# Designs tried in a protein design chat: VHH binders against q9y6x5. Part 231

Target 1, 379 residues: q9y6x5
Amino acid sequence: LPPKLLLVSFDGFRADYLKNYEFPHLQNFIKEGVLVEHVKNVFITKTFPNHYSIVTGLYEESHGIVANSMYDAVTKKHFSDSNDKDPFWWNEAVPIWVTNQLQENRSSAAAMWPGTDVPIHDTISSYFMNYNSSVSFEERLNNITMWLNNSNPPVTFATLYWEEPDASGHKYGPEDKENMSRVLKKIDDLIGDLVQRLKMLGLWENLNVIITSDHGMTQCSQDRLINLDSCIDHSYYTLIDLSPVAAILPKINRTEVYNKLKNCSPHMNVYLKEDIPNRFYYQHNDRIQPIILVADEGWTIVLNESSQKLGDHGYDNSLPSMHPFLAAHGPAFHKGYKHSTINIVDIYPMMCHILGLKPHPNNGTFGHTKCLLVDQWCI
Key: E = the ipSAE of ESMFold2; O = the ipSAE of OpenDDE; V2 = 0.75 times the mean of E and O plus 0.25 times the DockQ between their complexes.

## First folded at step 10 (VHH)

Design wc81 (framework vhh_5j56_2)
Fold by ESMFold2-Fast, scan of step 10:
Structure wc81 (fold): chain B 379 residues (1-379), chain A 127 residues (1-127)
Amino acid sequence: as target 1 above (379 residues)
Amino acid sequence: QVQLVESGGGLVQPGGSLRLSCVASGFTFSGSDYYAIGWFRQAPGKEREGLSSISGSSEGYTSYSDSVKGRFTISRDNAKNTVYLQMNSLKPEDTAVYYCAAGEYIRGSDSWTYDYWGQGTQVTVSS
């Protein structure tokens, strides 16, 4: 029987939450599996970009999902919630479920992972749920486990996405211990439900399970705002994305727009596209705008108004607050092993190895995940 | 159509208390982790200020601004589709129009958006 893998994402699960709150179910999972304490995600540290990087092993400039709000200068198309199902946006990479279906005549299943309800290179996940935030975790889990047990060809790769703790992180901020403790306890209970369901269905012993996230969360404040309207008039540019990374499309000379922005606030960096730091790997794509503004951690860029946001992400990917974790359990993984750090792009070649798939060219390094795997020697 | 109706405002002396009610209609408030009701206020010539919120989840997660922590308490009655704001130890600076608003989490915008607002209820704290 082919190896099977379930990839679970809890959106916005900051790695440091594991140190500040109790997770009895997750700790039991880790005790018999592996923990990577920090996953260094890709820049920009946003939901759609990082979820696509996990399943492609590519930097955002390479896979084309460069933000949650995008503009393509060549085709004049806009990306938003109302246009996220256009395959155009997703076709610059081949995600693992497509590779899984095409290389070995296997099935994939998906409960709302970004991109799984879109035909990519004319291939959609064999079983999937259209994105709908109102669908419970329990219903998503019921569908995934049903498909894992009752599919032909067999489902060998399955994904499960949940919006918390990101939604609460934005609303309450990660420093709200009272609200965050309740949210995180609920997530731990959902992890307990997941493990119990897999055990009851006879899946647990032979299924590889990865629990991870796309990014972390940092505390924001009404005292840490950058008013873009005090820097530049709206008539000079089109705003493609605002905060904490502003994507600026000039309506006048680019140098004039840059000069109006470059010294406006000590709490943001202003880059011409060609001057974006190489370490971000955020330059070589038509969807990256001519001028990018990067706010300092915890600062919010606004248009002449306050912000209700108490937590945010999207910041510099070297910040520990932006890092998620990775935990895994199953026949492919060691038991009781802790690893310090991997890159988020390293997850894809590791998953390809577990499933016996040939990875598409990618930015991950298989060597970084060797110590997690029983069939590898990490030295 | 989503509608929110505030009630319970009025005139009260410093140190007094009031309970505001927000009745929601056309909206499934309870049972969803991604719905919330928030309380806001606005005094003449001042910006609108967020005070408190409660989630539609079974846990009913709550938040409070620093200006009202310890004095105001938010609660809900799901059977009546009603959210309450209990205001104690009221001060003259609490004088404002109080609004309730319904919010929803939107993944693609990474934000809680308050698009549905009540008409407001006046609270005046005066001797």
Scores: ipSAE 0.391, ipTM 0.689, lowest interface PAE 2.2, mean pLDDT 91

Design wc82 (framework vhh_5j56_2)
Fold by ESMFold2-Fast, scan of step 10:
Structure wc82 (fold): chain B 379 residues (1-379), chain A 127 residues (1-127)
Amino acid sequence: as target 1 above (379 residues)
Amino acid sequence: QVQLVESGGGLVQPGGSLRLSCVASGFTFSGSDYYAIGWFRQAPGKEREGLSSISGSSEGYTSYSDSVKGRFTISRDNAKNTVYLQMNSLKPEDTAVYYCAAGEYIRGSDTWTYDYWGQGTQVTVSS
């Protein structure tokens, strides 16, 4: 039987939720599997960039999805949450489902993972659902399990994406224990449903399952706003992305725009592109704008208005609040093993190893995930 | 197309109560975890203020701003595709036009966007 892997993402699942709330179904999953307590994601700590980093093993500057809102000065194209289907944006890397389909006589299946409804290098996931937030978790699960059991060539790599707890994290903030406890309990019940479905279909014992996320969430407030309009007039720049990382395209001299912004707020760092800290790995791509503003944790950049969001992400990737976790179960994984931390780019070479695929050049280090795997010697 | 129609506004004395209704058409509010109905208000010369919301999920998650918490209660009747705002212990400072809005979480926007708005209903609290 060829190895099979299901990769599940619960968007915005902050790692320390596991310590502050009860997850009986997830804890049963972990008891017979592995837990990585913190996954250090890539900068910017946003949904599209980090989901693409998971499946390519690349920093954002290398895979080209550098934000949730992007502009390409050469082609004059714009990328956004509602305009993400142009292959141009995704073609700077090869995601694992493409590699899976091209290296072996295998199929891939996808329920809503970012990029899976786009042909990348002329290859789209063998089975996929076009992104639609109105489709229930149950319907996504039904399609994925049907494809895992009833496909030729066999589906060996499958993805399943769910928008919570990100949606509620933004609306209520991660410190709203009443609403977040109910949201997280529902997610735990969905994990229980997933495991029960896989057991019922005879998939559970022979399927590798990874449950992870792209980023965490931090508390925001109406008392922590940075009003960009107080510092610079709209006529001096084009705004490509706003908060908490603003992408500024100057309409006048870059140095003049920088000088207007550099002392705007004590709660925001202003960088010329070449001065962006090397540790972010966020410099070497034309889609990264000439000036980048980075708000401090919990601060929101606004244009002379209030913000309704009580939670946000996108902040410095060294912040524990931005970190997700990774849990896994299956024949490739040890049972009852806990690991402290890995980098999010390390997930890709690990998944390639499990599936027997040759990874494309990537920024991950296979050695960081060796201790999770039964067929590897841990140092 | 989505339409929202508010009703139940009017004149009430301080300490009184009103129940606002918001009837939605053009979508099934309870059909998605990523839809919500929110109540907002705007007094003359003030910014629009968010007051309360209820999610379309089966759990019906609710939220309240600090200014109305404990005095206002949001609820829904899924069979009538209607959301209610029960307003108790009304104060003169609650005088405003009250708006019902349909909110949607859009992946990657990192916010709930309220793109569909009712025309508003006037609430006046005075003796």
Scores: ipSAE 0.624, ipTM 0.834, lowest interface PAE 1.3, mean pLDDT 92

Design wc83 (framework vhh_5j56_2; at its last look DockQ between E and O 0.61; V2 from the best seeds 0.00; counts 0 for: pae E 4.5 > 2)
Fold by ESMFold2, look of step 11:
Structure wc83 (fold): chain B 379 residues (1-379), chain A 127 residues (1-127)
Amino acid sequence: as target 1 above (379 residues)
Amino acid sequence: QVQLVESGGGLVQPGGSLRLSCVASGFTFSGSDYYAIGWFRQAPGKEREGLSSISGSSEGYTSYSDSVKGRFTISRDNAKNTVYLQMNSLKPEDTAVYYCAAGEYIRGSDEWTYDYWGQGTQVTVSS
């Protein structure tokens, strides 16, 4: 009988929140399972790209979701938070729920993970919720657990997405101990509710559960702004994405735009596409614009306005502040094991192994996650 | 249709106080973690400035800009679907049109986006 897996994301959950705040329910989950203290995510460290990297095992240049705001020069299509349902954007990869439900006697279920309400390769999750941020965690969980218990063919892979602590992290900043403590306590209560619901329904003993996130959060400030208008006229370029990685489509000679920007701030790196550092794996896709601007940690690229953000993400993926954690519990996982780090692309081949699926070509390394699994030798 | 109506502006001497109200209609503000009401101001020849916000969450999380922290207090009355800004220790630099705005968090934008605005109320701090 195929094993079952529930993949849960709490958006923007910085790894060191585990050290700096109290999580009695999450700590019990970890104590009975495994923890990866830091997950090295993909550049840029944004929501849509990293959620798709988890479920495809691919770098952003390979899966094609290269930012939360994109432009494709060949088709002249735009992707944004309000325009994310066109399968065109998602079809450069095959996410795990598609592979799973195409197997005989298997279904997939989804509560709002990015892409699960899109028919990718003409295949949409067998059971899903359309994205709607107003739907409570309890309702998302109730739908997921109903589908896990009551579906034919059985649901063997399910996803659940929650917007916190990302929303509050942007609003208050990760250094606001009072507000973030309240937010993170609520998230811990939701994890307690999740575990209790799974136990009540008889799912807990045989369901593998991964709790992870897509990225962290860094503190921003009105004292750390980079004003592009002071360096270049808006008429010289089209802005595809702004901060903290700006995507610049020149309207005039590319070198002229680059030269106007390269000395704009010591707190910003300016790259021609061919000069983007290889360690980013962020070059070989037409959706990556000819010039990108990468702000230093905690700096915000603005036009001629102030910023209301007190926290942000999207920065260099080598920064510990951008790294989430991963915790897991279930029959596939050891108990009481802590691992220092994996790459976020490693999660996909591990999940395929747990589910007995043949992974599509990907950038992950199964060997990096062996120590988490009871059926593998760590050394 | 979401609608916001400000009241409570006027003329006040330096060091004085005013209380602004923002009555929301067309949606229930409370009960969503992803809604907020914010206060903003714009002085002549200046860019619009964010001052304070309060979330629709049951906790009612607040934030303040450095320019008003300690002098202004945001609060809400969920039964009246109303948000208040208590403005103390007013300075001539606080002279502006004050707006309330309703915003929401949108996961793909990574921003709290304020799309619904009131008409504004004039606050003048002058001797």
Scores: ipSAE 0.141, ipTM 0.554, lowest interface PAE 4.5, mean pLDDT 91
Fold by ESMFold2-Fast, scan of step 10:
Structure wc83 (fold): chain B 379 residues (1-379), chain A 127 residues (1-127)
Amino acid sequence: as target 1 above (379 residues)
Amino acid sequence: QVQLVESGGGLVQPGGSLRLSCVASGFTFSGSDYYAIGWFRQAPGKEREGLSSISGSSEGYTSYSDSVKGRFTISRDNAKNTVYLQMNSLKPEDTAVYYCAAGEYIRGSDEWTYDYWGQGTQVTVSS
């Protein structure tokens, strides 16, 4: 019987939520599985970049999804939410569902994971749903479980994506205990539904399930705004992305634009592309703009306006508030094991090992996840 | 297609009450996890301020700014596709044009985007 894996993402699930709220269904899942308390994501700590890093094992500069809004100066193409289906943006890496379909003569299935409704290297997930936020968690789960049971070649890799708690994290902020407790309880109930459905269909005992997220969330405020219009006139640059990491394409000399920005606010760092800290692994890609602004945690960059968001992410990946967690259950995983930290790029080679796939060259280290796995010796 | 119409504004004395109504047409927001109706206000010479919101989800999550928390209550009537803002203990500083807006969460936008706005209704708190 070939090994099977379901990868589930709850967007914006900050690791600290596990310590501050009750998750009875998730805790039952972890009791008979494993928990990684913090996953150090890639910079920038945004949805599209980190979801693609999970399934490729690559830093953003290597896989090419470097932000949620991008510009490629060579081709003059723009990437936005409305243009995320152009294969051009996704073709700098090979995600695990493509490898699964090409190496093992197996099928992949996808419910809304970023990139799965796009043909990448002329290969699209065998079964997929086009992205539509109006589709319920229940409908996404029903499709995934139907495909896991009723496919030839067999579905061995499946993904399931849900937008919460990111949507509510932005709207209410992570410090709104009243609203966040209700949102997180609903997510825990969805995890309970997931486990119940898998048990009812006879999938639970032989399926490996990973529950993770792409990033965390930090509190924002009207008292922590950086007005970019007070620093520089719009005529000097094209804005590719704004907050909390601004991507600046100069219309004049790059040094002149840099000099106008570099001392404008004590709450943001201004980098020429070649001066971006090496620890970010955010430099070697044509889609990374000539000047990058990085706001301090909880600060929002604006254009002469207020911001209504009370929570955000995208900040420095060393910040614990930006870290998600990883929980897993199944025949590949130990039972009742807790691990402190892995890198988000380590998930890909672990998943390749579970599925028996040869990983493409990647930035992950398989040794970091060995203690989670029953067939491996822990250092 | 999408239209929002506010009503219920007017002149009221300090300590008084008003109920604003927002009627939505061209879409149904109830039962949608990633839709919301928000109330905003703008006084002359000031920036637009977010006051309260109610989600379209079955839970009907609500939020309030600190300036109105405990005095204003948001509610919905799903059968009428209408959102209400009950305003109690009104103060002179509550004087503003009040706007109803339809918001949605778009994956990757990192913000709830309010693209559809009503024309506004004037609230004046004065003796």
Scores: ipSAE 0.708, ipTM 0.870, lowest interface PAE 1.1, mean pLDDT 92
Fold by OpenDDE, look of step 11:
Structure wc83 (fold): chain B 379 residues (1-379), chain A 127 residues (1-127)
Amino acid sequence: as target 1 above (379 residues)
Amino acid sequence: QVQLVESGGGLVQPGGSLRLSCVASGFTFSGSDYYAIGWFRQAPGKEREGLSSISGSSEGYTSYSDSVKGRFTISRDNAKNTVYLQMNSLKPEDTAVYYCAAGEYIRGSDEWTYDYWGQGTQVTVSS
């Protein structure tokens, strides 16, 4: 049988949730498979960028999805959660589901993974759901498993996306034990439903399944705010993205804008585009604005009319609170193996290997995931 | 078109009770994990503050601000597409215009956005 892979994302699932809460179904999944305890994601640590990094193996500067909100100065186009379907934004890279479909006798399926309802390089997933937050996990799961089981050409790669625990993390904050316990329990139950559904359909033993996330969540507070209005007038710049990494498009001289912001707060680093630290791999793209502001962990950049949230993400990708996990099960993976860390871009070459796909040039290192795979040597 | 209409406000003595209603039209609140109805209030000269919310999920998870915990209770009637705020042990400091709002979470938004608001109902607590 041709190899099959299901990639599942629970948005905003911080890695240390596994240590602080009980996950009977996920732990059983891990016990019979593998766990990577921490996945170092890409900067900025946001939903659209990191999900695209998972499926392209590229840093954000390379695949072009550099934030949840973007602006292109040449075309004057905007990207946001409400405006994400223009192929213009996605075409700077080739995601794995497109690569998969370019192979003979293969098709891809997707349930609301970012970018899957957009034709990228004139190719859209053979089976997909338009994004709709109102659609239940059950319906998404039913569609994915139906396509995995009954499609011709066979679906060999599928993605499944769910918005929790990110939504609740923002609402309650990750340190709210009472509310997050309920949320995480529900997620574990969904994992149970996933496993049960796969077993019922006879897919469990032959399907490779990866459960991961795009980023973590840090606790925010009304006592940790950085008000930009105290430092610079709105007329001097356009705000493309706000917190915790603000993207600033100056309306006046860039240097003047920079000088007004550079000392705005001791809890915020201000970078000219050319001075962005190399470790972020967040410089070489026209969609990155001339100035970026990076708040310290747990600090929120605000304007006077800002909304309130108790948790957020997008911070420095070296922070443990920003890191998700990866668990996997199936013929390609060992059983009962735990690994400490990988980079999120390492997932792509691994998935390509599992599916027998030639990877596009990417920033991942296949060697980092070798120990997870039964057909590889691990030293 | 989505509309929210509050009712039930009025004048009450300290220690008294009121029950506010929020009738939603143009959409079904129940059945979505990423819908919520929230109650807010704004007193003269003060900022708007969130008081309570209830999820559209089957579980109907609720939340409360510290200022109203133990005194206010949010509930819903799916058949009537109505959310209620039972306010007990009212205090003078609870005097405000009370609003209900419909919120939604969308991936990549990184926030719960309340896009639909009622007109508000005045609650006055005075002896």
Scores: ipSAE 0.683, ipTM 0.865, lowest interface PAE 0.7, mean pLDDT 95
ESMFold2 (binder alone), look of step 11: mean pLDDT 80; pTM 0.809

Design wc84 (framework vhh_5j56_2)
Fold by ESMFold2-Fast, scan of step 10:
Order: C-alpha cells, then structure tokens, then sequence
Structure wc84 (fold): chain B 379 residues (1-379), chain A 127 residues (1-127)
C-alpha cells in the first residue's frame, strides 16, 4: 500500500513549553519517534501565513497569504481570517493535498486546516469540514479516522487543526503558569486520545503522524503599547493590518506618510516595502503594502485604545518565542532521534518525499530533514 | 574566514588504497554539535554525490553512502583540525574529483546545503 500521513497542528504551541511543562503523552510519542526542538517559521509569524507555508514549502511573498488581513489594490479585494473563501487569495501556490489528489490519484482529508475548505486550482480536499471553531477535537478526529479507513481512492494525506493553545495564549499570556499549565495538560490529553484512537482502529503501526504548530507566543502588557494615532492622523492612510505588523496604505504621498511614522516610537521599525530586510522574504508580492511597521517583541500597536491581549505573535521570526516544534512518529521516521532546528518551509518537501510526490518548486531544503527519515542517508 | 584544503589524491590501480585529508582553518571542527565535515565526489557529466560525513560532536557521528560502505572510512584528528577519508578496494568507477565540505549537521547529505567547500582533489583509478 502507498504511505499514509496525518499532519496535526496545535495552533500557537511555543517550542519552549516542552521544557517548562509536563507532556507524558507527547513524551511517549517522541520516545518512539523524532523531535525537532525548534521550527523557524516564516515572517510574519501569524496563523494563516504559516499554515499555508507548511503545506506549500513557500515563503509568504511566494504563496500569497501574507497576513491574516490583506488588501489587493488591483482587484480591490479584502481578505480576513473570517472571510477567507475566495480562491483568488489561495491560487498563488499549490498545497500538498491538491498535489496528492492530482499526481497520485489519491484522496485527501481535512479537519479545519486553513485553506482546505476552499477550491484551489479548481481542486478541494476530497473530504473536508467547513471551518467552525465550535467543532470539538473529538469530532474532528472521528471524521479524519473514518476517512483514513473508509475511502476509495484511499486517503493518503490527512490534516487536523486545533485552535489551542493559541486562543488561551492570547487570553492569559504565556507567562501565566497556572492557566497555561491547565491548557497544555488538556492538549497532552488530546494527543493521548489521538494515539489511542489510531491504535484501536489498527492505523497506528502503518500511519506516519506529524504533530507541529505554526508559531509561538510572547507576553504582552498594557505598559507596552504603541499608539499609532500619536504618530499620524488616520486621514492620511488606510490601515490594512494593525499588530504587531501594521500594513499601511497611504492616501497621500508615500514619503510624507513614512516621514510621520519613521521616528514615532523606539519600539517599532518602519519600512518602505523595498527596504524590508531580505531575511524576512517579505517583499515580492502585491498584497504586501507600501509601508510596513514591525513592533518589537511584546509591544502592541493600537489606535488610541488599550489592548486586552496578554499574549501575541506575528513578531520577527528570529525570536525563539515565535518558534514552534515538530514531533513525528511512523514507519518513515527514526525512533528516539532529536534534531535541533529546521525551517518551517522544509516540512513540505519532507512530506512530499514520504508520500512519493514530486514537490512543486519551493523554498524548503530536503537535506534539512533527511536525518529524521529511515530511508535516507544522513550525511 | 573558513578554508578547507583537500590533499592525498592521485593515480592508483584497481584494488588499491588512498587516504584523503581535509584541513580546516578559520573554523574549529571539534566540540561543535552544529557542524559536520562531509566528503563528496563528482565525475565528469554527473551530479555531485555525497559519500560520508562526520560530526563535530564528541561522539563523532558518522554516515556512509551505500556505494562506499565497508570500503571507505571517515575519521578525524581534532588536534590537527583535520578529517580523513580512508579509501580501500578502489574501483575504476571511484574515479572523480573529491571534495570536502563543512556545514551544519542538520544539512544532511544534500551538497547544495553545505556552506564551505574545498577546491577538490583528483582521484584516478586506472591501470
């Protein structure tokens, strides 16, 4: 039979949570599998951009999901994570479930992964759930396992997305040990449920399972606010995205807007699009606005108001607080192997290799993940 | 400033042996869990092929391609900051330019991910 892969994301699972909290079920998973301690995500370190990078192997400027809120000046279209059903936004790349269905004539299944309820290049996941945050992890898992066992053509690639610990990370902040301990224990229990369900259904021994995340979380504070209204009057620009990366579309001369913003706060960097640091790979796309503001870690950009967020993400991808981890188990993976760091774009070519798919051109490097795989020679 | 210098190549008869050396400068190989030195070869008109690597860690983790496993042995002399490739039972198909390369351990066997390369040393296996 062809290899099968289940890709699981726990949104906002900061890598160092693994060192600061107990995860007995995840530890048991890792003992018989592999752990990558840090995954360097793409900039900006937000949910929709990074989830699409995982399944395309592309930087945001290449796959076109450059933020959770976007504007396209040519078509006059606006995107938000609450209004994401237009294929226009997703068509600049080919995600792995589309490749899986077209190259190998196999089925894909999806429980809530961003983009899986949208037809991309006229192809939608063979089995999917329309996004609804109220659907339990248990129901998502029941559907995925049913599709993995009862499909023709067989489901060879499946995805499962869960909103925690991101929602609680925003609400409580990552430094709230009591609340985060409770949240992370529940996630570990869900991982235990996942493994148990796969074992009971006879799937565990022949299924490759990857558990990962899109980004981390950092502590925010009412003492660390940047009031954009103190820098510039709102009549001078249209705000496309706010915090911690603000996307500014000028209504007047771009240089005039830039000059009003440039020295407004010591806790944010202001970039003309062409001056955005090359290391971000965040420049070559029409959905990236003419002026981008990047707040320092833990600082929140506001419009003459307080922020209720105690945790946030979106910051510089060099920050360890923004990094998730990757754990994997299955016939493709070594047992008991630890690896220090990979790039989030490296996950895609690794998954293509496991599934026997020819990857589309991508920004990942297969060599970075070879040491995780039993069928690869690790130099 | 990192430099890698290969030596020890030459002409050898089938069944013979050669020992290649790779001397690193501007870079301390030993004691680094994040760096490895790999040996690669390239015959005319063919892709560059990974042969063997050794990590900078105290364990000195080694790996070998199937084409050389059992015939080639990688080793290091930390005091000399040198990595060796002992090549035994040489065959005509081993004829190639041999390169050493230094990079992060996580880069694996893909030659395109190594940061620093030597100039190469020619090995010819012929009667």
Amino acid sequence: as target 1 above (379 residues)
Amino acid sequence: QVQLVESGGGLVQPGGSLRLSCVASGFTFSGSDYYAIGWFRQAPGKEREGLSSISGSSEGYTSYSDSVKGRFTISRDNAKNTVYLQMNSLKPEDTAVYYCAAGEYIRGSDPWTYDYWGQGTQVTVSS
Scores: ipSAE 0.000, ipTM 0.111, lowest interface PAE 22.1, mean pLDDT 87

Design wc85 (framework vhh_5j56_2)
Fold by ESMFold2-Fast, scan of step 10:
Structure wc85 (fold): chain B 379 residues (1-379), chain A 127 residues (1-127)
Amino acid sequence: as target 1 above (379 residues)
Amino acid sequence: QVQLVESGGGLVQPGGSLRLSCVASGFTFSGSDYYAIGWFRQAPGKEREGLSSISGSSEGYTSYSDSVKGRFTISRDNAKNTVYLQMNSLKPEDTAVYYCAAGEYIRGSDYWEYDYWGQGTQVTVSS
């Protein structure tokens, strides 16, 4: 029988939460599986970019989802709606569920992973749920497990997305131990529910399960604001994205806009597109704007207003606060193995290997994840 | 049709107390982790400031801004579909129009979208 994989994302699950809070259900999962303590995500450290990097193995400049809010200078299209189903935004890469459906005779299933309700290269996930935040984790899990058991051709790749702890991380900040403790306990209970459901349905022993996230979270403050209106007048530019990475489209000469922004704040770096650091892999795409502002960790860019965010992400991907973790269990994975760090783009070629798929060209390195797998020789 | 109605504002002396009420209609506040009711204020010539919120989850997770932490308390009565803001040790700088708002979190929004707002209730702390 073909191998099966369920990929689960808890949005905004900072790796350091595992050290500072108790996760009895997740620890039981890891005891008989593997843990990667830090996953180095792609820049910018935002939801849509990193979720698409997980399933394509590509940097943002290559897969085209370069932010949660985007403008394409060539076509003049705007992406800012969470329900925007225009395939144009997603067609610069081939996500794993598309490859899974096109190789052999296989199906994919999805509960709200970004991109799964969009036809990409004329292929949509075989089974999917349209995005709706009010749908419970239980209902998402019920649909995924039903599709895993009752599909022809068989569902071999399934995804499950949950919005927490990102929502609470933004609202309370990651340093609010009282509120974050309650939120993270609830997430651990959901992991317990997931494992119990899979066991009750006879799926647990033969299913590979990956639990991961797209990014972390850092503490913000009303004392750490960068007022962009004090730097430059609105008449000089169109704002495509604001914080903590601002995407600036000049209405006048680019050099004049750059000069007004450069040195405006000691807590913000200002880059012409050509000068964006190579280590970000964030330059070669028409959706990356001519001027990019990058706030320092914990600083929020605002337009003459206070910020209600007590936590945020999107910052430099070298920051440990921006890193998620990865835990996995199943017949493909070792038991009780702990690994320090992988790149988020490495997840895609590992998943292709587990499923027996030929990966599309990607930025991941299979060697980085082979020590997690029972059928591989570890260096 | 979602509607929020604030009440309980008025004139108080420094050091006084007020309890604001926010009655929701057109939706059930309790039972959803991704719905929240927040309290905001806006004084003349100043930006709108977020003060406190309570989640629709069974746990009723709460948050407070630093300017009101320890002085203001948010609570809910699910049977009355009502959220309260108890304001103690009021100061002249607390003078503002106070708003309640209902918000929902959606993936990629990076914060709560407060799409439903009450009309506001005036709080004046003077003398």
Scores: ipSAE 0.425, ipTM 0.727, lowest interface PAE 1.9, mean pLDDT 91

